# Designs tried in a protein design chat: VH-VL binders against f9vpa4r286to426. Part 38

Target 1, 141 residues: f9vpa4r286to426
Amino acid sequence: VIEEIKNAERVIVIGAGTSYHAGLYFSIELNRLGINSLPVIASEYYNVRSKKGDLVFAISQSGETIDVLQGIRMMRNSGAKIISLTNVIESAIARESDYKIYMRAGPEIGVAATKTFTTQLASILFILSVLKKENLKKMEK
Key: E = the ipSAE of ESMFold2; O = the ipSAE of OpenDDE; V2 = 0.75 times the mean of E and O plus 0.25 times the DockQ between their complexes.

## First folded at step 16 (VH-VL; framework fv_zimberelimab)

Design p3 (at its last look DockQ between E and O 0.09; V2 from the best seeds 0.00; counts 0 for: pae O 5.8 > 2, placed apart)
Fold by ESMFold2, look of step 16:
Structure p3 (fold): chain C 141 residues (1-141), chain A 123 residues (1-123), chain B 110 residues (1-110)
Amino acid sequence: as target 1 above (141 residues)
Amino acid sequence: QLQLQESGPGLVKPSETLTLTCTVSGGSISSGSYYWVWIRQPPGKGLEWIGSIYYSGSTYYNPSLKSRVTVSVDTSKNQFSLKLNSVAATDTALYYCARGYSYDSYRPWFDYWGQGTLVTVSS
Amino acid sequence: QSALTQPASVSGSPGQSITISCTGTSSDVGGSNYVSWYQQHPGKAPELMIYDVSKRPSGVSDRFSGSKSGNTASLTISGLQAEDEADYYCSSYTSSNTYVFGGGTKLTVL
């Protein structure tokens, strides 16, 4: 998945609600790493023209968010590859993606319960940490 | 206001198939923001989730019932249905249909419930 | 069958605070942000009282509160009133889009 992100002409990050906000953070950090990225509100997917060479990073905890599903269908039909970040194996969004990343909810310890947004952020932070390490390796060469 | 109403037979013979239908009024079953749920309550006992269906057609079932259960949607009639095969006396229960919301922030709780329909399995 | 353990009954006097426990495992209550509580009066459908562990739907009294620690969720009812006499069910959602309910707790107001 890391190599797909690094080799993409553009990473389109799509999500609805809190997933969009997690995706916005991811997209901002990707651009800071030199990876061209566009955050997209799922309900506005039709405003984005995708093409071969684009990579779509779809965020949906349930894997059933209708606007995300419709968006990845359109973008895949236009030649983009799809990575999904979901928490449900064999959900509609996961089944229709080329690559699947499954979230892992952390243990619920202490007073505050862990929110779904926190789980999404943890997954995104891990991906970013690997990308940052790979970027450092390139600079060493 | 959104309303859910269960319908189907009140009596089913053992080994036969139970079919229940939930009719949705005051809202659209096909909006894509909601998922539709079957829950049952045996007499004097607690609640048991049976299964759920999403706009995409994706279905999720209680593992203990999965081999016998099918949930389906008929968007043209604004209805969803439960089919439970090979029923036994232990399937006697009050059966509820319900709605959940899943558009943006997934919300795995049920905000609207039907009145329930009693199904007795007896010869 | 119930996957989550609740006491069969609890009782309290008007004005008292009462707590109902709901114990599961790391694969349901412990690993889930989605614990809900339902109130069911005799002959009526269940009504959602608490969602997402501790949040109240619009119209639910602030006398109802929820919390979770480890594998145990709790519903607390303060200022107990006669109309609170009902059955209470906890529910947890798992990452596989599956739901489990507790066995129910009968609250008696003395």
Scores: ipSAE 0.321, ipTM 0.721, lowest interface PAE 3.5, mean pLDDT 84
Fold by OpenDDE, look of step 16:
Structure p3 (fold): chain C 141 residues (1-141), chain A 123 residues (1-123), chain B 110 residues (1-110)
Amino acid sequence: as target 1 above (141 residues)
Amino acid sequence: QLQLQESGPGLVKPSETLTLTCTVSGGSISSGSYYWVWIRQPPGKGLEWIGSIYYSGSTYYNPSLKSRVTVSVDTSKNQFSLKLNSVAATDTALYYCARGYSYDSYRPWFDYWGQGTLVTVSS
Amino acid sequence: QSALTQPASVSGSPGQSITISCTGTSSDVGGSNYVSWYQQHPGKAPELMIYDVSKRPSGVSDRFSGSKSGNTASLTISGLQAEDEADYYCSSYTSSNTYVFGGGTKLTVL
């Protein structure tokens, strides 16, 4: 997962609702690390032109969000690799991803998906921490 | 074509437990995109949400009924059930099972409904 | 949990446009865009007509539309037809993570 992020020409972070907001944060942090990243609202996936060399990071609690699923399918067809962050094992989005990350947070019941958001952020922050560590190692060499 | 069908006794005595089952056909209950709901409607009255369940077994109940309500799911049978303890005449109602959208959160609208089953609480 | 406030009944002639209101509070209708509307004919289960305030499910006539202002959501039925005679219920998400329904409105087509 980390190597894919590092080697990607561009990281497209796609999500809907609360997941989009988590993705927005992730995208911003990636850019701060010098990794070209674009946040995408899932409902607007058709406005993004992906290509080989792109990496799609799909965020969906249920792993069944239709716009996210359709988005990653479209982007995959263009040659992009797919990493998913979901809360449901073997969900549709997970099954169609090259790399699968599971939050293991349990279902989110409220419309205000605070539990989902916090677990997504935790996962994202972990990924970011690893990326930062590797960047530091590179700088020391 | 998704279909939901309620089943169970139409008559329950006061203080006993009401048990209903909803059988889902034309689609799998084991989907992260949806959750499953019980709603009731007393004769000539409005709708009341009872409880919800995710295919994983996670439940959410109406606070007014929480102490008496248990919702369960059987993914192997593609069914989910309702138990209501200590029933009274006020629990007489048409009971519906329905499907709700979850996506990244539980959405408060239900697109597929069963036909409903009348449960009468009487001695 | 108190029901959302709907008029008990509304009526209209064929071809007319009618509106059913659903009034809640800042903790439900006014607090989110998760308002839905259901149509229920006698002896039938409710049918989802509008979700997310204004979205229409596939198969639902475009004569049905939804809107919201403040703590009041509205269902508008244009070009009223005899088949539209039914009970209509609104529903909303609440700040306490529950679902609440309106009391229902009986629509009569004259």
Scores: ipSAE 0.026, ipTM 0.629, lowest interface PAE 5.8, mean pLDDT 90
ESMFold2 (binder alone), look of step 16: mean pLDDT 88; pTM 0.885

Design p4 (at its last look DockQ between E and O 0.04; V2 from the best seeds 0.00; counts 0 for: pae E 10.7 > 2, placed apart)
Fold by ESMFold2, look of step 16:
Structure p4 (fold): chain C 141 residues (1-141), chain A 123 residues (1-123), chain B 110 residues (1-110)
Amino acid sequence: as target 1 above (141 residues)
Amino acid sequence: QLQLQESGPGLVKPSETLTLTCTVSGGSISSGSYYWVWIRQPPGKGLEWIGSIYYSGSTYYNPSLKSRVTVSVDTSKNQFSLKLNSVAATDTALYYCARGYSYDSYRPWFDYWGQGTLVTVSS
Amino acid sequence: QSALTQPASVSGSPGQSITISCTGTSSDVGGSNYVSWYQQHPGKAPELMIYEVSNRPSGVSDRFSGSKSGNTASLTISGLQAEDEADYYCSSYAGSSTYVFGGGTKLTVL
């Protein structure tokens, strides 16, 4: 998954509601690392034109957010690869993605927070941490 | 006010297919906040989740019934349906349709229920 | 049989507090905070009393409370009334977008 993010021509990050805000943060940090990224509100998926070489990072805790599902279907049909970040194994979004990341394997910040924004953010911070470590490795070479 | 109403045959012969329809009124099944559920209760016994469908068409089924069950949605009629193949006497039950809350996450609670329809498998 | 274990019956006198248990595994009750409780009177559809372990829907009496510890969820009814006589079911998320119910508990008000 890290290699796919680093090698993508553009990382499109799609989410709805709270997941969109987590995705916006992710996209901002990706751009700061020099990785081209576009945050997308899931309900506006039809305004985004994807192409081969794009990577779509879909964020949905349930894995059933309809606007996200419709968005990844459209973008996959245009040649993009799909990475999903979900909390439900075998959800529609997870089953239709090329790569799957499940939040249930990420850090648990608290019982009440496991169904909220915090779990999504923790998973994103872990991915960013790995990307930052890889960036330092690149500079050593 | 949201209402769910089951409809379908009250009697089905063994080995045939049971088909039930749930009509939703006072609300839309195309809302992304909810999913739609079939639950049954054999006479004098407890509840059994059969399966769920999201308006996107995504379905999830009880593993014990998965080989025989299909749930579908028709957004133009504001309805969803249950199809249970190869029924036997043990499929005799009161069948309920219900609404589940999903608000961008799975949620295992059902806030609105139909009145239930009794289906007897006999003959 | 059900995936979640409930006592077959419990009883109490008016005004008493009673507790109904619901025991599962780390894959369901222990694995998430998605436990709910339903009340079913004879001839009626079930009615949601508690969701997400301990939350009450609007209109449900505060005599009903829920909790969870490890793999066991509990429904407590304080100030028991004759109208509370019913069947009670717990339910939980069971992984992979599946759901399970308890076997039900018949509450008798003496």
Scores: ipSAE 0.006, ipTM 0.551, lowest interface PAE 10.7, mean pLDDT 82
Fold by OpenDDE, look of step 16:
Structure p4 (fold): chain C 141 residues (1-141), chain A 123 residues (1-123), chain B 110 residues (1-110)
Amino acid sequence: as target 1 above (141 residues)
Amino acid sequence: QLQLQESGPGLVKPSETLTLTCTVSGGSISSGSYYWVWIRQPPGKGLEWIGSIYYSGSTYYNPSLKSRVTVSVDTSKNQFSLKLNSVAATDTALYYCARGYSYDSYRPWFDYWGQGTLVTVSS
Amino acid sequence: QSALTQPASVSGSPGQSITISCTGTSSDVGGSNYVSWYQQHPGKAPELMIYEVSNRPSGVSDRFSGSKSGNTASLTISGLQAEDEADYYCSSYAGSSTYVFGGGTKLTVL
C-alpha cells in the first residue's frame, strides 16, 4: 500500500459523506507531503479523468457505496490501481480493489458515522506516519 | 549511487531527428518519487528545460519545443529517451538528462544529472 | 518561456558574502516556493545547491542559502571561497507542469 502511494503519479481519494471528509483530510495531508492528491466526492466521480499511474484510494464504511463503486470501476478501467478502506470485509468495493484495508470498527448504526470516521482517520494517520517516515530521506547526494 | 548517462550521435544534420537516450543506473526509473527530464545548454549559453517524463509515460514539454519534442521511457531498460525533430543549428547544445524529485509534484528539483552529451547540428 | 532574470555577473573577494538575484513573475518565482539554484563549474554538469527557495540538499555547504521576496529569489554565498567561482542558475516552476531557468550568473572570486 505504501509503495503504491509512493509510486503513484496522483492519488485520487474518493468517498461519500463522512468518508469523503476523511478522504479530504487524507488528500490534504498527502499534498502537504508533496504527494499529488485529489479529493473527489463520490457523486462527482465522472468529473475526474484518471489514467495509468493514478492510484485511487476509496473510502467507504459499508463498502457498498454505489458512487464509489462506479467511480473505482471507471478509474480502474483507465489503468488506475485501487486501494480501498472499508469496514466490511468482502464488500463490493473491497472485492474490486487491488489492495484492501479494513477498519474493523464493527457495525455502524448511527446516522452520523462517528465511530467509522474516527477509525478512518486512525487508519489514514497511520498511513501518513509511514509516508512521512519514508519521505524524510529527502534528497541525498 | 544513482548515475545518469546520455548517449547518442554527436552530429546531426539539419532537418533530421536528434535522438538521445539516458541510461539510469544505481536506481530504478520506475518510482513515483521521481520524474526524469531533459535539459540542454547551447555552448556558452544558459540552461533550457526541454521536457519531463514520469515512469508511467506522462510527459510534459517546453512550449517552445513541444511540437518537435518527444520524450519516452523504457522501464525494462531503465532508460528514457529524447527525440527532437527538424533540428537546426540553434539546436546545437550540450544535452543533459536529470532526475527530478517528485515528492513535490513535478517540482524543478533536479538532484542528479548526467555529464551531458554534445550534439552538433551541421551539414 | 522567457528566462528568469539574473545578473550577468557578480564578484567578490574571499571571505565576503555575495548575493545573486533571480527575478521572475507572479506566474513562476512569485507563484510558488518551488525555486531552485544550481552551481555549474566549467566543463561540469550543474549541481543542485538550493531547492524550495531555501533548502539545501545533503552535502551542500551551509555557506549557501536562499530566500525569496515577491517575484525575486536570492542566493547568498557567505564566506566566499575560490572554489565558488562558477555559473549559477535559478529555476522555478512556471505552471502547468513546466519549468523555467534563469539566464545564469557568472561569479568571479577576486
Scores: ipSAE 0.007, ipTM 0.601, lowest interface PAE 9.7, mean pLDDT 91
ESMFold2 (binder alone), look of step 16: mean pLDDT 90; pTM 0.928

Design p5 (at its last look DockQ between E and O 0.17; V2 from the best seeds 0.00; counts 0 for: pae O 5.4 > 2, placed apart)
Fold by ESMFold2, look of step 16:
Structure p5 (fold): chain C 141 residues (1-141), chain A 123 residues (1-123), chain B 110 residues (1-110)
Amino acid sequence: as target 1 above (141 residues)
Amino acid sequence: QLQLQESGPGLVKPSETLTLTCTVSGGSISSGHYYWVWIRQPPGKGLEWIGSIYYSGSTYYNPSLKSRVTVSVDTSKNQFSLKLNSVAATDTALYYCARGYSYDSYRPWFDYWGQGTLVTVSS
Amino acid sequence: QSALTQPASVSGSPGQSITISCTGTSSDVGGSNYVSWYQQHPGKAPELMIYEVSNRPSGVSDRFSGSKSGNTASLTISGLQAEDEADYYCSSYTSRSTYVFGGGTKLTVL
């Protein structure tokens, strides 16, 4: 997943409600790392012009948010690859994604990340931390 | 005001299939913001989740019942249904339908319940 | 069989505070913040009283509160009233999209 994010021409981050706000944060931080990113409100997916080379990062804890599902279907049809961040292994969004990240981890995450936004943010921060480590190691080479 | 009402036979013979329907009024089953649930309560026992269905058509079932259960939606009638195959006396219970929210956050609790319908399995 | 353990009954006098416990495993309760409480009066549908351990839906009296310590969740009813007499069920959401319930607690108001 990290390699796909690094190699994407643009990372489109789609979510509804609180997932949109987590996605907005992720998109802002990706841009700060030099990765082109666009946050999208799921209900407005039809206004997005996607193409081959785009990577769609879909955020839905249930994996069943209909506007997110419809959005990734449209964007995949236009050539984009799909990464899903969900909390349900065999949800519709997870099944229709090329790469899958699950928010549900060990008991420590369950205790610490108790709200939808908190679990999404924790997952996003982990991804960002790995991206930052990759940059540091390349500088050491 | 949203209302859920279970309907179906009160008596079913062993080895046959139990079919129950939940009629939704005061709201739309096809809104895309909710998921629909079947729960049962054997006499003198606690509640047991049977299965859930989402607007996408995705279904999730209690592992102990998964081989025998099917949940489906009929949007034209604003209804969802439970089918439980090969019933036995242990399937005698009060059966509830319920609703949960899953659009912009996943809420794994049920905010509206039907009144319940008693199903007895006996020969 | 119930995955969550509740006392079969509790009782209290009007005006007192009572607590109903709900004990499970670390995965069912200790590590889960999706613990909910339902109130069920005789012959009526269950009603959601507490979600996410301690949150009240709109319209639920602030006399109802929830908490969690270790593997035990608690529902506390302060200022006990006759109308509080009902059955109470805890529930939790676990891995693989499963829901588990307690066996229920009958609250008697003396």
Scores: ipSAE 0.277, ipTM 0.726, lowest interface PAE 4.5, mean pLDDT 85
Fold by OpenDDE, look of step 16:
Structure p5 (fold): chain C 141 residues (1-141), chain A 123 residues (1-123), chain B 110 residues (1-110)
Amino acid sequence: as target 1 above (141 residues)
Amino acid sequence: QLQLQESGPGLVKPSETLTLTCTVSGGSISSGHYYWVWIRQPPGKGLEWIGSIYYSGSTYYNPSLKSRVTVSVDTSKNQFSLKLNSVAATDTALYYCARGYSYDSYRPWFDYWGQGTLVTVSS
Amino acid sequence: QSALTQPASVSGSPGQSITISCTGTSSDVGGSNYVSWYQQHPGKAPELMIYEVSNRPSGVSDRFSGSKSGNTASLTISGLQAEDEADYYCSSYTSRSTYVFGGGTKLTVL
C-alpha cells in the first residue's frame, strides 16, 4: 500500500459524504508530502479522467457505496490501481480493489457518522505517519 | 416479496447447542444494502437482539450472548444460521430472523421478519 | 444492557389519540436518531412501524407518527382503531453498537 502511494503519479481519493471529508483531509496531507493527490466526491466520479499510473484510494464505510463502486470500476478500466478503506470485509468495493484496508469499526450509530469518520482518520493518519517516516529516510540519504 | 423463514428443532436439551436456519426467498441475501439479524422473544416477554451478519460474513453479537453465539451465512443457499451453545431454560424463546437495512452503513431497524420459531429448552 | 422504559399498558377509545413513551439514556435514545417502533399482534411477528424517530415505511398508516425529545421517544397513534390493539416495542441503537428494545407496551382499545 505504501509503495503504491509513493510510486503513484497521482492519488485520487474518492468517497461520499463523511468519507469524502476524510478523503479530503487525506488528499491535502498527501499534497503536503509532495504526493500529487486529487480529492473526488463520489457522485462526480465521471468528471475525473484517470489513467495508468494513477492510484485510486476509495473510502467507504459500507464498501457498497454505488457511486464509489462505479467510480473505481471506471478508473480501474483506465489502468488505475485501487486501494480501498472499508469497514466491511469482502464488500463489493473491497473485492474489486487491488489492496484492501479494513477499519473494523463496527456499526455506525450516528447520523453524522462520527465513529466511522474518526476510524477513517485514524487509518489515514497511520498511513500518513508511515509515509512521513519513509520521506524522512529519503532525506537522510 | 421478500420472505424469511426460520427452521430448526423446536426442542433442545439443556447444555446442548441450538441451531436455527433462516431461509430467505424473494430476494438475494448477497446484497450490500442489507444485513441479517437474529432476534428472540421469551414467552410473554420482550425482544432481544442476538446477532447480526453481513453477506460477507462480518458478524456482530449481543455482548451478553457473544461467548455462546455464532451466526453464519451461506450465500449459495440464500440462508443464514444461528448457533447457540450451552443452552439453558432461559434460552427458551421464539426466535426470529429479520432483515436490517444497510445503505452506506448499518441502520438499526428491521423491516422484514420471519414468522418465528419456538425453541423450548427442556430435559 | 437494560431495556428501554415503556409503560406497561395504555388504553384508548376508538377515534382517540394515544401516545406511548420510550425512555432511554444519552447512550441510546438520546444519543442518535436511530429509534424504531414495532407493532406486534398476538401470535404474529413484529412489524416495523416507525424508523429513525419519525419515518414511516411504505404501507404503514399515517395514523402512526413518531417523535423524540431528549432521551424520550414517543409513538403517537391517532384515530385509534380496534386493529391497533397490540403490543408496541421501541428500539434504539446504542453507543456500544448494540440494539436495545423497550419492555413493550400493551395497547388496549376500549
Scores: ipSAE 0.039, ipTM 0.622, lowest interface PAE 5.4, mean pLDDT 91
ESMFold2 (binder alone), look of step 16: mean pLDDT 89; pTM 0.923

Design p6 (at its last look DockQ between E and O 0.45; V2 from the best seeds 0.00; counts 0 for: pae E 4.3 > 2)
Fold by OpenDDE, look of step 16:
Structure p6 (fold): chain C 141 residues (1-141), chain A 123 residues (1-123), chain B 110 residues (1-110)
Amino acid sequence: as target 1 above (141 residues)
Amino acid sequence: QLQLQESGPGLVKPSETLTLTCTVSGGSISSGSYYWVWIRQPPGKGLEWIGSIYYSGSTYYNPSLKSRVTVSVDTSKNQFSLKLNSVAATDTALYYCARGYSYDSYRPWFDYWGQGTLVTVSS
Amino acid sequence: QSALTQPASVSGSPGQSITISCTGTSSDVGASNYVSWYQQHPGKAPELMIYEVSNRPSGVSDRFSGSKSGNTASLTISGLQAEDEADYYCSSYTSSYTYVFGGGTKLTVL
């Protein structure tokens, strides 16, 4: 997963609702690391023109969000690789991903989806921490 | 005005396969905002969740029935179906199809129900 | 899966307020706010009355309200009317991504 992110020409982070907001944060942080990233609202996936070399990072709690699913299908057909972050094992989105990351947060406890959002952030932060570490290693060489 | 209607044989012999179909009208089954569910109710008893399916084909089953249950979806016909293998008398029940709400979460309530169809398992 | 625990029956006079309890465990009712209530009249399909513990769908009377404390959810019906006589079922999401229903409560309006 980390290598894919590092080697990608562009990282497209796609999500809906709360997941989009998590993705937005992720995208911002990636750009801060010098990794070209584009956040995409899932409902607008058709406005993104992906190509080979792109990496799609799909965030969906249920793993069944239709716009996210349709988005990754479209982008995959263009040659993009797919990494998913979902809360449900073997969900549609997960099954159609090259790499699968599971939050394992259990059922959401609140209407505002705070539990899943925080677990998404935790996962993202972990990924970022690894990326930062790798970046530092490059600087030391 | 969404409507769900169950259809299938009302009588099934023991050890055979129960097959039901739910026809959805007044709305498309191919919506990511919803999932589709089978629920049954034995006569004079409570409700039991059988299984759920998304339009994408993703399924979820009651663990107690998982080995015998298959739920499928036909988006072209705006239908989804239930197959229950190796039926016994205990499978006699009113079978309901229903709609569940989903966005980016698997929301466990059902806002639209069919009228139900009685399936009796008898020799 | 074991059913959530509901009283077998409750009764009340017209105009009164009654409460139906639904007791589960930390793995279901206590695990999330995904508790729903259904009303079922004889010979009819269940109707969603409450979702997410306390929310009413459009068209449901404001006489119906829901709450939850710990592992127990409650449905309260105020201003009881004859038409409220029915079976009521609670439902909850589980920590294993399944659904569980209560055993049902028969409400009689005296």
Scores: ipSAE 0.291, ipTM 0.787, lowest interface PAE 1.9, mean pLDDT 92
Fold by ESMFold2, look of step 16:
Structure p6 (fold): chain C 141 residues (1-141), chain A 123 residues (1-123), chain B 110 residues (1-110)
Amino acid sequence: as target 1 above (141 residues)
Amino acid sequence: QLQLQESGPGLVKPSETLTLTCTVSGGSISSGSYYWVWIRQPPGKGLEWIGSIYYSGSTYYNPSLKSRVTVSVDTSKNQFSLKLNSVAATDTALYYCARGYSYDSYRPWFDYWGQGTLVTVSS
Amino acid sequence: QSALTQPASVSGSPGQSITISCTGTSSDVGASNYVSWYQQHPGKAPELMIYEVSNRPSGVSDRFSGSKSGNTASLTISGLQAEDEADYYCSSYTSSYTYVFGGGTKLTVL
């Protein structure tokens, strides 16, 4: 999944409510790492034209957020690849994604969290830390 | 005005399959922000959640019933249905259909309920 | 999946306040703020009165309030009225879209 993020022409980060705010932070930090990124409010997905080479990072704790689901469907049909960050392994958003990241991986997969933003942020910070580590190694070559 | 109405047989024999249908009027079952729910209440007893279905087709079931239950949707008829296999006397209950709202913020509560339909399991 | 424990009945006089308890475990009531309360009059479907521990849907009187401490949620009804006489059920999320209800409490207004 890390290689897909690093190699994407653009990372479109889509979410609703608190997921949007977590995605906004992620998108800002991706741009600081030199990765082109666009944060999108899920209900406004129709304002974004995606294409092959785009990577869509979809954030939904429940995995059933309708505007996120509709957004990834449209963007996948336009050639984008989809990574989902969800908390439910059997959810629609997870099932319809090319790559799946679960916020609580391991034996607790599928447990809904009561602090949605904190869980989302922790997952995003982990991804960013791996990307930062990889970016430093690449530049040192 | 959204209305939910249960329909189905009032009497089912043991070991047979119970099939109930909930007809939704005054709103669309295809709205992606809602999920649809079956709940039952044995006579003189409390409520028991049976299962839920989302716009996507995702289903979630009470673990105690999961081996016997199927919930499905028919968008062309604006209906969703419950099938409960291998019924026994303990499945005698008032069966309700209900609606929940779930967008990004998970909302595990049910804001509209049908009137209920009594199903008796008896020889 | 654990049933939630409620008293079988409570009673109060018009104008008084009463509280109905709902005790679960650290895996349900204690694990999240997804606790709801439903009112059911005889022969009628349940109606949502409180969601997310303490929030009221529009149209529900501010006489109804909810709270939670540890594994116990509470519904308080102030200024009891005859129309409050009903059965009350708590509900909690447990995991992976699994829900449990309490056994119900019959409220009698004397």
Scores: ipSAE 0.183, ipTM 0.699, lowest interface PAE 4.3, mean pLDDT 84
ESMFold2 (binder alone), look of step 16: mean pLDDT 90; pTM 0.927

